# VHH binders against Iron-regulated protein A (irpA), part 35

Target 1, 312 residues: Iron-regulated protein A (irpA), of Synechococcus elongatus (p12608)
Amino acid sequence: LITNQTIQGFVDQVVVPSYVSVAAGATQLEQALQTYQQAPTAANLEAARQAWRVARDRWEQTECFAFGPADSEGFDGAMDTWPIDRQGLKTAAAQPVEQREDSRKGFHAIEELLFAATEPTLSDRQHLVILATDLTKQAQGLVTRWQQASDQPAYRSVLLSAGSTDSAYPTLNAAGTEIVQGLVDSLSEVASEKIGGPLETQEPDRFESFVSRNTLSDLRNNWTGAWNVYRGQRSDGVAAGSLQQRLQQQHPVIAQQLDQQFATARQALWAIPEPIETNLASPRGKVAVLTAQTAIAAVSDTLERQVLPLVQ
Key: E = the ipSAE of ESMFold2; O = the ipSAE of OpenDDE; V2 = 0.75 times the mean of E and O plus 0.25 times the DockQ between their complexes.

## First folded at step 17 (VHH; framework vhh_8cml_1)

Design y4 (from x3 with S52T; at its last look DockQ between E and O 0.91; V2 from the best seeds 0.00; counts 0 for: pae E 2.7 > 2)
Fold by ESMFold2, look of step 17:
Structure y4 (fold): chain B 312 residues (1-312), chain A 124 residues (1-124)
Amino acid sequence: as target 1 above (312 residues)
Amino acid sequence: EVQLVESGGGLVQPGGSLRLSCAASGFTFDYHAMGWFRQAPGQEREFVALITRRGGSTDYSDSAKGRFTISRDNAKNTVYLQMNSLKPEDTGVYFCAAKRGYKYYPYPSSYDYWGQGTQVTVSS
């Protein structure tokens, strides 16, 4: 099922452009926070908050390919650890941000200082710039690890070498397993933890982006990222050699089922009233959330039970 | 058959150290984040520490920070918890747990597989 074209398209049309987009978003967030620090107006605060949401949107579209350097070299941890250590964040005088525990930096540390109070303090504004500079460095580092060799090969090269006996992916199916497993794990996480946790506890602060009321956007971007990987491109349409196209050619019944399940999950996710954090308790909100949970789980189940065996 | 087998528990004096091990079998260890949880009598399981699939990131409860270190050896399918400066409050049954995927959470409900636990008793 998996070809060299499949792997190259995945890397060059989805993964690398997505990480470049994240780095651009992080840079814009850093600039907005620098401007807010220098001129702490209501307009600049709102611009910084919006820049965080944009960078967050882009980051959340990368969840289903968080393997490789994002995982093994700690970029995901540095950028996206949650829950954060709120007390340690407040008293982070002990060390430079580069040396901090992951629970005291990244998107959710920025979220806390930027959104939790009506207005950040002077100390918060200074701290926010430090955190955003580190976030930008991490996002740029992740791009570099995919595109450039150093003491370790560029991860693009690692995936493109699939099928060589001396590769980390000695067969094309090994690379295919990584790609499909990423889809399964991301969508399963959305259903079971990101939605399931708050539903089971009925505690709104179990929603990952509760502080900014951004959780529904996170979930919609997780779906979008998975959809982009499946289609092999970030724009509308179906890329040549993509997982979707290969399945349509070789296993059309599975492809039809997946296409429908993705569409059903999208409809359910976009039907949830905003913000999810305050609408969970209403009967209509709860039904909408449960419907989305079920629809997303169905996509993950089909990928795991019917597609994974085809690449193993 | 999935198995997580903890070892290394025992009785220690306050200020002492223990090293817990958890040997995994029956699932793909490298695809799972690993966690340690503990349970005192009459209480729910409490998060202690976690480590990502490849060890690139770790996290600790407030009570464990600075005293405990989680690590893993994927070649041996084993996760470890080095516990230093032990206190009577650390007494309990320590459980190893596994969660598939890239991310991990400090919630017991997030974990797919659990060990049977090993007793740690810190008495003065």
Scores: ipSAE 0.511, ipTM 0.789, lowest interface PAE 2.7, mean pLDDT 91
Fold by OpenDDE, look of step 17:
Structure y4 (fold): chain B 312 residues (1-312), chain A 124 residues (1-124)
Amino acid sequence: as target 1 above (312 residues)
Amino acid sequence: EVQLVESGGGLVQPGGSLRLSCAASGFTFDYHAMGWFRQAPGQEREFVALITRRGGSTDYSDSAKGRFTISRDNAKNTVYLQMNSLKPEDTGVYFCAAKRGYKYYPYPSSYDYWGQGTQVTVSS
């Protein structure tokens, strides 16, 4: 099922470009926050908030492949730890960001300050710049680890060497397992935790991006990220040698099922009333959210039960 | 069969130290984030510490910060909790838990597998 072309498409058409996009988004956010810090106008505040949303959306498309450096070298934690330590964040404003715990920096730390009910103070604006600068650093670091060799090989090379002797991935299927497991687990998390937690407790503040009211965007981009991996590219269509194409060729019934399930999940996610945080308690909102949860879970289950065994 | 087996608990005096271990089997260990939770008598199970699947990130409860350290050895399928400067309020049953995926949540309901627990008693 998995070929060298599959892995190469995954890495070069999805993973690396996605992280590059994240770094670019972070850079733009940093610039916007610098502008806001220098000139704290309503327009500049809104621009910074939009920049955060753009950067966040791009990041959420990467959640299905947070293996490798993102985890092992702490980039994911530094960028996207949730929940944050709100009290600690406030008291640690003067602490060098590189020395801070993950719960006191990253996307959600910026979110806490930038989307507060009251406009950011001078101190907050300064703090935001510091946080954004670090976010950019982390994002760029992650890109570097994928693209460039240092004391360790570029992680791109690690995956592309799958099947080679002494490779971290001793077979193509090992690499395939990494990819499919990422899809399974990330989508399961979306269904069970990101959606499921708040839905079960009816606590909107358990949504990860509750402060910014950006949770629905996060979820949609989680879907998008998974869909990109499945298709082997970020652009429209199906990449040659992708998981989707290979399944279509070898297991057309499974492929058709997955395609339909992805579509159903997409439809459900985009049918949720905006914002999800304020609609969770409404009858329409509850039904829509549950529908999306069920649909996403179905994708994950199919991947786990029918696709994962094909690559293990 | 999935198993999480905790060990290392016991009775210690205030200010003492313990090192808990949790041996995992029956699932792909390095694809799971691991966590420690504890439950005091009459209290709900509460989050103590977590570590991501490759050990790149950790998090702690406020009470655990600065005193506890979570670590893992994926070659041994084991997660550890080093507890220093123990206090009477740290008394409880400590549970090892596993969560599938990359991300972590501090909620017990987020974890897929649980150990039977090990008793930790801090008393003078």
Scores: ipSAE 0.570, ipTM 0.809, lowest interface PAE 1.4, mean pLDDT 94
ESMFold2 (binder alone), look of step 17: mean pLDDT 85; pTM 0.861

Design y5 (from x3 with L50Y; at its last look DockQ between E and O 0.83; V2 from the best seeds 0.00; counts 0 for: pae E 2.5 > 2)
Fold by OpenDDE, look of step 17:
Structure y5 (fold): chain B 312 residues (1-312), chain A 124 residues (1-124)
Amino acid sequence: as target 1 above (312 residues)
Amino acid sequence: EVQLVESGGGLVQPGGSLRLSCAASGFTFDYHAMGWFRQAPGQEREFVAYISRRGGSTDYSDSAKGRFTISRDNAKNTVYLQMNSLKPEDTGVYFCAAKRGYKYYPYPSSYDYWGQGTQVTVSS
């Protein structure tokens, strides 16, 4: 099922471009926050908030492949730990960001300050710049780890060398397992935790991006990220040698099922009333959220039960 | 069969140290984040520490910060909790738990597998 072309498409058309996009988004956010710090106008505040949303959306497309450096070298934690330590964040303004715990920095720390009910103070604006600068650093670091060799090989090379007995991925299927497991687990997390947690407790503040009211965007981008991996590219269409194409060729029944389930999940996610945070308790919202949860879970289950065994 | 088996608990004086271990089997260990939780008498189970699947990220409860250290050895399918400067309020049953996915969540409901727990008692 998995070929060299599959892995190469995954890496070069999805993973690396996605992280590059994240770094670009972080950079733009940093610039917007610098502008806001220098000139704290309503327009500049809104621009910074939009920049955060853009950067966040791009990041959420990467969650299905947060293996490798994102995990092993702590980039994911540094960038996207949730929930944050709100109390600690308030007192940590003078602490070098490099020394801070993950719960006191990253996307959600910026979110806490930038989307507060009251406008950011001078101190907050300064803090925001510091946080954004670090976010950019982390994002760029992650890109570097994928693209460039240092004391260890670029992670791109690690995956592309799959099939070598001396590789971290001794078989193509080992690499395939990494990819499919990422899809399975990330989508399961979306269904059971990101959606399921708040839904079960009926606590909207358990949504990750509750403060910014950006949770629905996060979830949609989680879907998008998974869909990109499945298709082997970020642009429209199906990449040659992708998981989707290979399934279509070898297991058309499974492929058709997955395609339909992805579509159903997309439809459900985009049918949720905006914002999800304020609609969780409404009759219409509740039904829509449950529908989406079920649909996403179905995708994960199919991948786990029918696709994962094909690559293990 | 999935198994998580905790060990290393016991009785210790305030200010003392313990090292808990959790041996995992029956699932792909390095594809799971691991956590420690504890439950004091009459209290709900609460989060203590988290470690990502490759160990690059950790987090702790406020009570645990600065005193506890979570670590893992994927070659041994084992997660550890080094507890220093123990206090009477640290008394409880400590549970090892496994979580799917890449992301940190301090909620018990986010974890898929649980051990039976090991008793930790801090008393003079």
Scores: ipSAE 0.674, ipTM 0.849, lowest interface PAE 0.8, mean pLDDT 95
Fold by ESMFold2, look of step 17:
Structure y5 (fold): chain B 312 residues (1-312), chain A 124 residues (1-124)
Amino acid sequence: as target 1 above (312 residues)
Amino acid sequence: EVQLVESGGGLVQPGGSLRLSCAASGFTFDYHAMGWFRQAPGQEREFVAYISRRGGSTDYSDSAKGRFTISRDNAKNTVYLQMNSLKPEDTGVYFCAAKRGYKYYPYPSSYDYWGQGTQVTVSS
């Protein structure tokens, strides 16, 4: 099922462009926070908040391929740890950011300082720039680790060498397993934790981006990232050699089921009214959220039970 | 059958050290983040330490920071907790746990698989 074209398309058409997009978003967020620090107007605050949402959108589309350097070299932890240590974040302002625990930096640390109060304090504005500079460094570092060799090969090269004696992926199917497992884990986390946790506890602050009211956007971007991996590209259409195309050719019943399940999940996610964090209070909101949870779980279940065995 | 088997617990003096191990079987260890939790009698199970699937990200409770180190060996399907400078308040049953994602790792409800636990007692 998995070919060299499948892996190359995944890396070159989805993963690398996605990380480049994240780094660009992080840079724009850093610039917006620098501007807000220098001129703390309402307009500049709103621009900084929007820049955070844009960078966050781009990052959340990468969740299903947070393997390799994102994991092993701690980029994902540095950028996206949640829950954060709110008390420790306040006292960490004097601590060099490169020495901080992951729970005191990254997207959610920025979210706390930028969104929790009506207006960040002078101290918060200074701290926000420090946090955003580090976020940009991490995002750029992740791009570098995929594209550039150093003491270790570029991770692009690691994946493209799948099937060779010296590869971390001794077969094409080993690389395929990593790719499909990433889809399963990301979508399962959406259903069971990102949606399921708040539903189970009835605590709105169990939504990951509760502070900014951005959780629904996170979920929609998680779906989009998974969809892009499945199709093998970020633009409309289906890439040649993609997982979707290979399944359509070799296992058309599974492909038809999965295509429909993705579509049903999208419809359900986009039908949830904003903000998701308040919709647990009404029966109509709970039904919309439960419908989305069920639809996302179905995608993950099909990937795990029917697709994953095909690459193992 | 999924199994997580903790070992290395025991009785130790304050200031001493222990190394806990947790051997995993019955699931794909490489695709799970791992955590250590502890529970004293009459208290809720509390987060101690977390390690991501490939080991690149770790986190610790405030009480564990600077004293405990989590690590994993994916070739041996084993996660470890090195516990130094032990205090009487570290006494409890220590559980290893596994989850498919890595977020939400302080919450016991987010973990899919649990060990039976190993007793750690720090007493003078």
Scores: ipSAE 0.541, ipTM 0.790, lowest interface PAE 2.5, mean pLDDT 91
ESMFold2 (binder alone), look of step 17: mean pLDDT 85; pTM 0.869

## First folded at step 18 (VHH; framework vhh_8cml_1)

Design z1 (from y1 with Y54S; at its last look DockQ between E and O 0.88; V2 from the best seeds 0.81)
Fold by ESMFold2, look of step 18:
Formats: structure tokens, C-alpha cells, sequence
Structure z1 (fold): chain B 312 residues (1-312), chain A 124 residues (1-124)
């Protein structure tokens, strides 16, 4: 099922452009926070908040390929650890950001300082720039690890060497397994943790981006990231050699089921009233959230039970 | 059959150290984030330390920071907790837990597999 074209498309049309997009978003957030620090107007605050949402959108589309350097070199932890250490964050000005635990930096540390109060304090504005500078360094570092060799090969090259006996992916199917497992794990996380946790506890602050009211956007971007991987590109259409195209050619019944399940999950996620964090209080909101949970779980289940065996 | 088997607990005086181990079998260890949780008598389980599936990312509870270190050896399917500067408040049963995927969480309900626990007692 998995070809060299499948792997190259995944890397070059989805993964690398997505990480480049994240780094660009982080840079724009850093610039917006520098502007806000220098001129702390209401307009500049709103621009910084919007820049955070844009960078967050881009980051959340990468969750289904968080293997490799994102994990092993700590980029995901440095950028996206949650819950944060709120008390430690308040005292962290005494700690260089490079020495901080992951719970005192990254997207959610920025979120806390930028959104929790109506207006950040003077010290918050200074701290935000430090945090955003580090976020940009991490995001660019992740791009570098995929595109450039150093003391280790570029991760693009690791995946493109699939099928070599001395590769981390000794067969094309080994690389395919990593790709499909990433889809399974990301979508199951959405259903079981990102939706399931708050739904079971009925605690709105159990939603990951509760502070900014951004959780529904996060979930929709998780779906979009998985959809892009499945289709092999970030634009409309179906990429040649993509998982979707290969399944349509070789296992059309499975492909039809997956296509429908992705569409159903999208419809359910986009039907949730915003903000998701406050809709748990109503029976209609709870039904909408549960419907989305079930629909996204169905995608993950089909990938795990019917597609994963085809690449093993 | 999935198994998580903790070892290394015991009785120690305040200020002492212990090293806990958790041997895993019956599942693909490399695909799982791991955690150590503890439960004092009459209390709920609380997280102590969490580690990503490759070991590249870690998190600690407030009480563990600076004193405890989580690590893993994927070749041996084992996760460890080095506990230094132990305090009577650290007394409890320590559980190893596993969760599939990239993310770890401080919530016991997030974890799919659990060990039986090992007792740690810090008496004064």
C-alpha cells in the first residue's frame, strides 16, 4: 500500500510545510508581542492574541506526526506542555528560559499571561516576549531537524531512506506504520482526552485551551492535520500516491468508509457551538460534544483496525 | 497479557533515597508515555512524574520537582523513578502507568495500564 511517493508526499507536502508554517506563526506572534510591549494599546493586545491563535492553529495541525525529533529532542514538550505550572510561571523571571521545566514555557505559558487577565501587566508583557522568543527558537529548531543534517541526519532523509536495511524504517511498510499510527494516536487523543476528559469530569477548565477559549479551534485543527496527512497534501484534492489514493485504488470499501467517517467527524466538530468550554452546561451542548467525540473515535478505530494491518 | 511490575519500594528514613523500577510486558512499550503516580492512605492517586514515549519530554508534580527524576530504557521496557531527599509526605503506594500516544497527562483516568504498586514508607 505504501510507496516511495506516499512517503515523499507525506514529508514534502504535509510535514515540512506544516512545520515551516508553525515557525512563521511563532515569528509573527513574537513580533506582535514585541509591538505590544513597546506600545501597550488595546489594539496591539488584540493583535497579539490573534497572532497566538494563528500560531496555535498551525501547531495543532501537526499533532498526528509528533514522532521523531518533536518527541525525542523535546520540542513538543517545550512548546505544548499542559497543564502548566502557574505558580512557577509567576516566579520564573528568575530562571533563564533555557533552564525552565516545560511546564513554565510554550504555548500554554504564553496563553496564561496573554489571556487569563483582561490585560497583561507590565511584567507580563516583558515575560511574554521572552516566552515567544523561545517558542520561535523551538519551532525553527524543529524545522531544522527535519530539513538539515547535523550530528544526526535530517528526519526527511530518515523517512525517505525507508526500505534500506540500515534505515530506522527497514521497509516501506515500517514508514507507513509510523504514518498510520500517528493518525490513530492523534485522533484517539482528541476523542479520549481532549474531549473525553472534560466531558467526564464536567470541568470546563479541563479543556486544554480553556484560558483563551481556543479548544474548539484546537480540535478542528487536529482534524484538519489528520485530513491533510490522509490526503497527502494541505490543499484541496487528493495527492498522487497519498494514503487516501492508495486506499481508493487497492481497498475501495475501506477508503469509502474512511472518507465518509472523516466527513462525518468534520460535520460534528464544526457543529459544536462556540465556545466548547462553556457549552457543557447545556444538554444540547453536551450532545453536540458527545456526537463529535463518537465520530472522531470512529475514524481512529477504522484506521487502527482496518488500515494499520495493511501496512504491517 | 499486559503487565507492569513495580519494584524498589521500602522503608527509608527522611532524607534518604530510593530507586523505583517498573518492568513492562505485553504491549509495545515504545508507543506509550509512562507515568508514576502515588496514593497515600485515604487519598486519591496523584501524579508524581510523567515521561514521553521516547523520553525526550518529562514533567513533575510540585512536590517531586528537584528531588525526583523519571527515566526510561526502551531497550529493557523499563521506566524508573529516582527519589532523593525523601520526606514523610512521600509515603504511599507508587504505581506505574502507561498511556498510548504522544501526549502524557497528570490524570489517572488518562492511563490504560497500571501496575499493582510498590509501597514507599518514609518514617520519622
Amino acid sequence: as target 1 above (312 residues)
Amino acid sequence: EVQLVESGGGLVQPGGSLRLSCAASGFTFDYHAMGWFRQAPGQEREFVALISRSGGSKDYSDSAKGRFTISRDNAKNTVYLQMNSLKPEDTGVYFCAAKRGYKYYPYPSSYDYWGQGTQVTVSS
Scores: ipSAE 0.709, ipTM 0.867, lowest interface PAE 1.5, mean pLDDT 92
Fold by OpenDDE, look of step 18:
Structure z1 (fold): chain B 312 residues (1-312), chain A 124 residues (1-124)
Amino acid sequence: as target 1 above (312 residues)
Amino acid sequence: EVQLVESGGGLVQPGGSLRLSCAASGFTFDYHAMGWFRQAPGQEREFVALISRSGGSKDYSDSAKGRFTISRDNAKNTVYLQMNSLKPEDTGVYFCAAKRGYKYYPYPSSYDYWGQGTQVTVSS
């Protein structure tokens, strides 16, 4: 099922471009926050908030492949730890960001200050720039680990060497397993934790991007990220040698099922009334959220039960 | 069959140290975030320390910070908790827990598998 073309498409058309996009978004956010710090106008505040949303959306498209450097070298923790330590964040303004715990920096630390009910103080504006600078550093670091060799080989090379002697992935299927498992686990987490947690507790503040009211965008971008991996590219269509194409060729029944389930999940996620944070308690909102949860879980289950065994 | 088996608990004096171990089996260990939780008598279960699948990220409760260290050995399917400078308030049953995926959460309800627990008693 998995070929060298599959792995190459995954890495070069999805993973690396996605992380490059994240780094670009982080850079733009940093610039917007610098502008806001210099001129704290309502227009500049809104521009910074929009920049955060753009950067966040791009990051959420990467959660289905958080294996490798994102996890092993702590980039994911530094950028996207949740929940944050709100009390610690307030007291840590003078602490070098590089020395801070993950719960006192990253996307959600910026979110806490930038989307507060009251306008950011001078101190907050300074703190925001520091946080954004670090976020950019982390994002760029992650791109570098994938593209460039240092003390360790570029992770791109690690995956592309699958099946070679002494590779971290001793077979093509080993690399395939990593890819499919990432899809399974990320979508399962969306269903059970990101949606399931708030739904079970009926606590809107259990949504990760509650402060910015950006949770629904996060979830939709989680779907988009998974869809991109499945198709082997970020643009419209199906990439040659992709997981989707290979399944269409070898297991058309499974491919058709997955295509339909992805479509159903998309429809359900986009049918949730905006914002999800304020609609969780409404009868219409509850039904829509549950429908989306079920649809996403179904995609994960099919991948786990029918696709994963094909690559193990 | 999924199993999490804790060990290393016991009675220790204030200021003492313990090293807890949790041996996992029956699931893909290196695809699960792991955590240590504890429960004192009459209290709710609370997280103590969390660790990502590769060990690249860690989190600690405020009471554990600076005293406890979580680690894991994926080759041995084992997670550890080194506890130093123990206090009487650290007394309780310590549980090992596993969560599928890349991320960990401080919520007990987020975890898929649990051990039976090991008793830790800190007393003079």
Scores: ipSAE 0.850, ipTM 0.922, lowest interface PAE 0.6, mean pLDDT 96
ESMFold2 (binder alone), look of step 18: mean pLDDT 87; pTM 0.885

Design z2 (from y1 with H32Y Y113H; at its last look DockQ between E and O 0.88; V2 from the best seeds 0.83)
Fold by OpenDDE, look of step 18:
Structure z2 (fold): chain B 312 residues (1-312), chain A 124 residues (1-124)
Amino acid sequence: as target 1 above (312 residues)
Amino acid sequence: EVQLVESGGGLVQPGGSLRLSCAASGFTFDYYAMGWFRQAPGQEREFVALISRYGGSKDYSDSAKGRFTISRDNAKNTVYLQMNSLKPEDTGVYFCAAKRGYKYYPYPSSYDHWGQGTQVTVSS
């Protein structure tokens, strides 16, 4: 099922471009926050908030491949730890960001200050720039780990060497397993935690991007990220040698089922009334959220039960 | 059969140290985030320390920060909790927990598998 073309498409058409886009988004956010710090106008505040949303959306498309450096080298923690330590964040302004706990920096720390009910103080504006600078550093670091060799080989090379002697992935299927497992785990996380947690507790503030009211965008981008991996590219269509194409060729019944389930999940996610944070308590909102949860879980289950065994 | 077996608990004086171990079996250990939770008598279960799938990210409760260290050895299917500078308020049953996926959460309800726990008593 998995070929060298599959792995190469995954890495070069999805993973690396996605992380590059995240780094670009972080850079733009940093610039916007610098502008806001220098000139704290309403327009500049809104521009910074929009920049955060763009950067966040791009990041959420990467969760299905959080394996490798993102996890093992702590980039994911530094960029996207949730929940944050709100009390600690308030007192952490003087602490070098590099020394801070993950719960006192990253996307959600910026979110807390930038989307507060009251306008950011001078101190907050300064703090925001520091946080954004670090976020850019982390994002760029992650790109570097995938693209460039240092003390360790570029992770791109690690995956592309699957099946070679002394490879971290002794077979093509080993690399395939990593890819499919990433899809399974990320979508399961969306269903059980990101949606499931708030749904179970009926606490809207259990949504990760509650402060910015960006949760629905996060979830939709989680779907988009998974869809991109499945198709082997970020643009419309199906990439040659992709997981989707290979399944269509070798296991058409599974491919058809999975395609339909992805479509159903998309429809459900886009049917949730906006914002999700304020609609969770409504009868219509509850049904829509549950429908989306079920649909996403179904995609994950099919991947785990029917696709994963094909690559193990 | 999924199993999490804690060990290393016991009685220790204030200021002392303990090293807890949790041996996992019956599931793919390296696909799970792991955590240590504790429960004192009459209190709710609370997280103490969390570690991601590949060990690159860690989190600690405020009480544990600076004193406890979580680590894991995927080759041994084991997660550890080094506890230093122990205090009487650290007394309780310590549980090992496993959650599918890369990320961890501080919520007990997020975890799929639990150990039976090991008693830690800090007393003079």
Scores: ipSAE 0.835, ipTM 0.915, lowest interface PAE 0.6, mean pLDDT 96
Fold by ESMFold2, look of step 18:
Structure z2 (fold): chain B 312 residues (1-312), chain A 124 residues (1-124)
Amino acid sequence: as target 1 above (312 residues)
Amino acid sequence: EVQLVESGGGLVQPGGSLRLSCAASGFTFDYYAMGWFRQAPGQEREFVALISRYGGSKDYSDSAKGRFTISRDNAKNTVYLQMNSLKPEDTGVYFCAAKRGYKYYPYPSSYDHWGQGTQVTVSS
């Protein structure tokens, strides 16, 4: 099922462009926070908050391929650890960011300082620039690790070498397993943890981006990232050699089921009224959230039960 | 089928050290984030330390920071907790837990597989 074209498309049309987009968003957020620090107007605060949401949107589309250097070299932890250490964050401003625990930096540390109060303090504004500079460095570093060799090969090259006896992916199916497992795990995480946790506890602050009320956008971007991986590109259509196209050709019943399940999950997610954090109190809102949970889980279940065996 | 087996607990004086081990089998260890949790009598399980699939990210509870170190050896399917400067407040049953996927959380309900636990007692 998995070809060289499948792997190259995944890397070159989805993963690398997504990480480049994240780095651009992080740079724009850093610039907005520098402007806000220098001129702390309400307009500049709102521009910084919007820049955070844009960078966050782009990042959340990368969740289903957080393997390789994102984990082993600590980029995901540095950028996206949650929950954060709220009290330690307040006292950490004197600590060099490079030496900080992951719970005192990254997207959610910036979120806390930027959104939790009506207006950040002078100290918060200075701290926000430090955090955003580190976020930009991490996002750019992740791009570099995928595109450029150093003391280790570029991760693009690791994946494109699939099928070599010395590769981390000794067969094409080994690379395919990494791709499909990422889809399964990301979508399962959305259903069971990102939605399921708050539903079971009835605690709105169990939603990951409760502070900014950005959780519904996170979930929608998680779906979009998975959809882009499945279809092999970030634009409309179906990429040649993509997982979707290969399934349509070789296992059309599975492909039709998956295409419909992705569409049903999208419809359910986009039907949830903003913000998701208030829907726990409303029976109609709770039904919308449960419907989305079930639909997303169905995509993950089909990928795990019917597609994973085809690449193992 | 799935097994998580803790070892290395025991009785230790305040200020002492212990190294806990958790041997995993029955699942693909490399796809799982791992955690150590503890439970004192009459209390709920609380997280102690968490580690990502390949160890690039780690997190510690407030009480563990600076004293405990989580690590993993994927070639041996084992996760470890080095516990230094132990205090009576550290007394409890320590559980190894596994969660599939890229993310870990400090919530016991997030974890798919649990060990039987190993007793740690810190007493003067």
Scores: ipSAE 0.793, ipTM 0.899, lowest interface PAE 1.1, mean pLDDT 93
ESMFold2 (binder alone), look of step 18: mean pLDDT 87; pTM 0.883

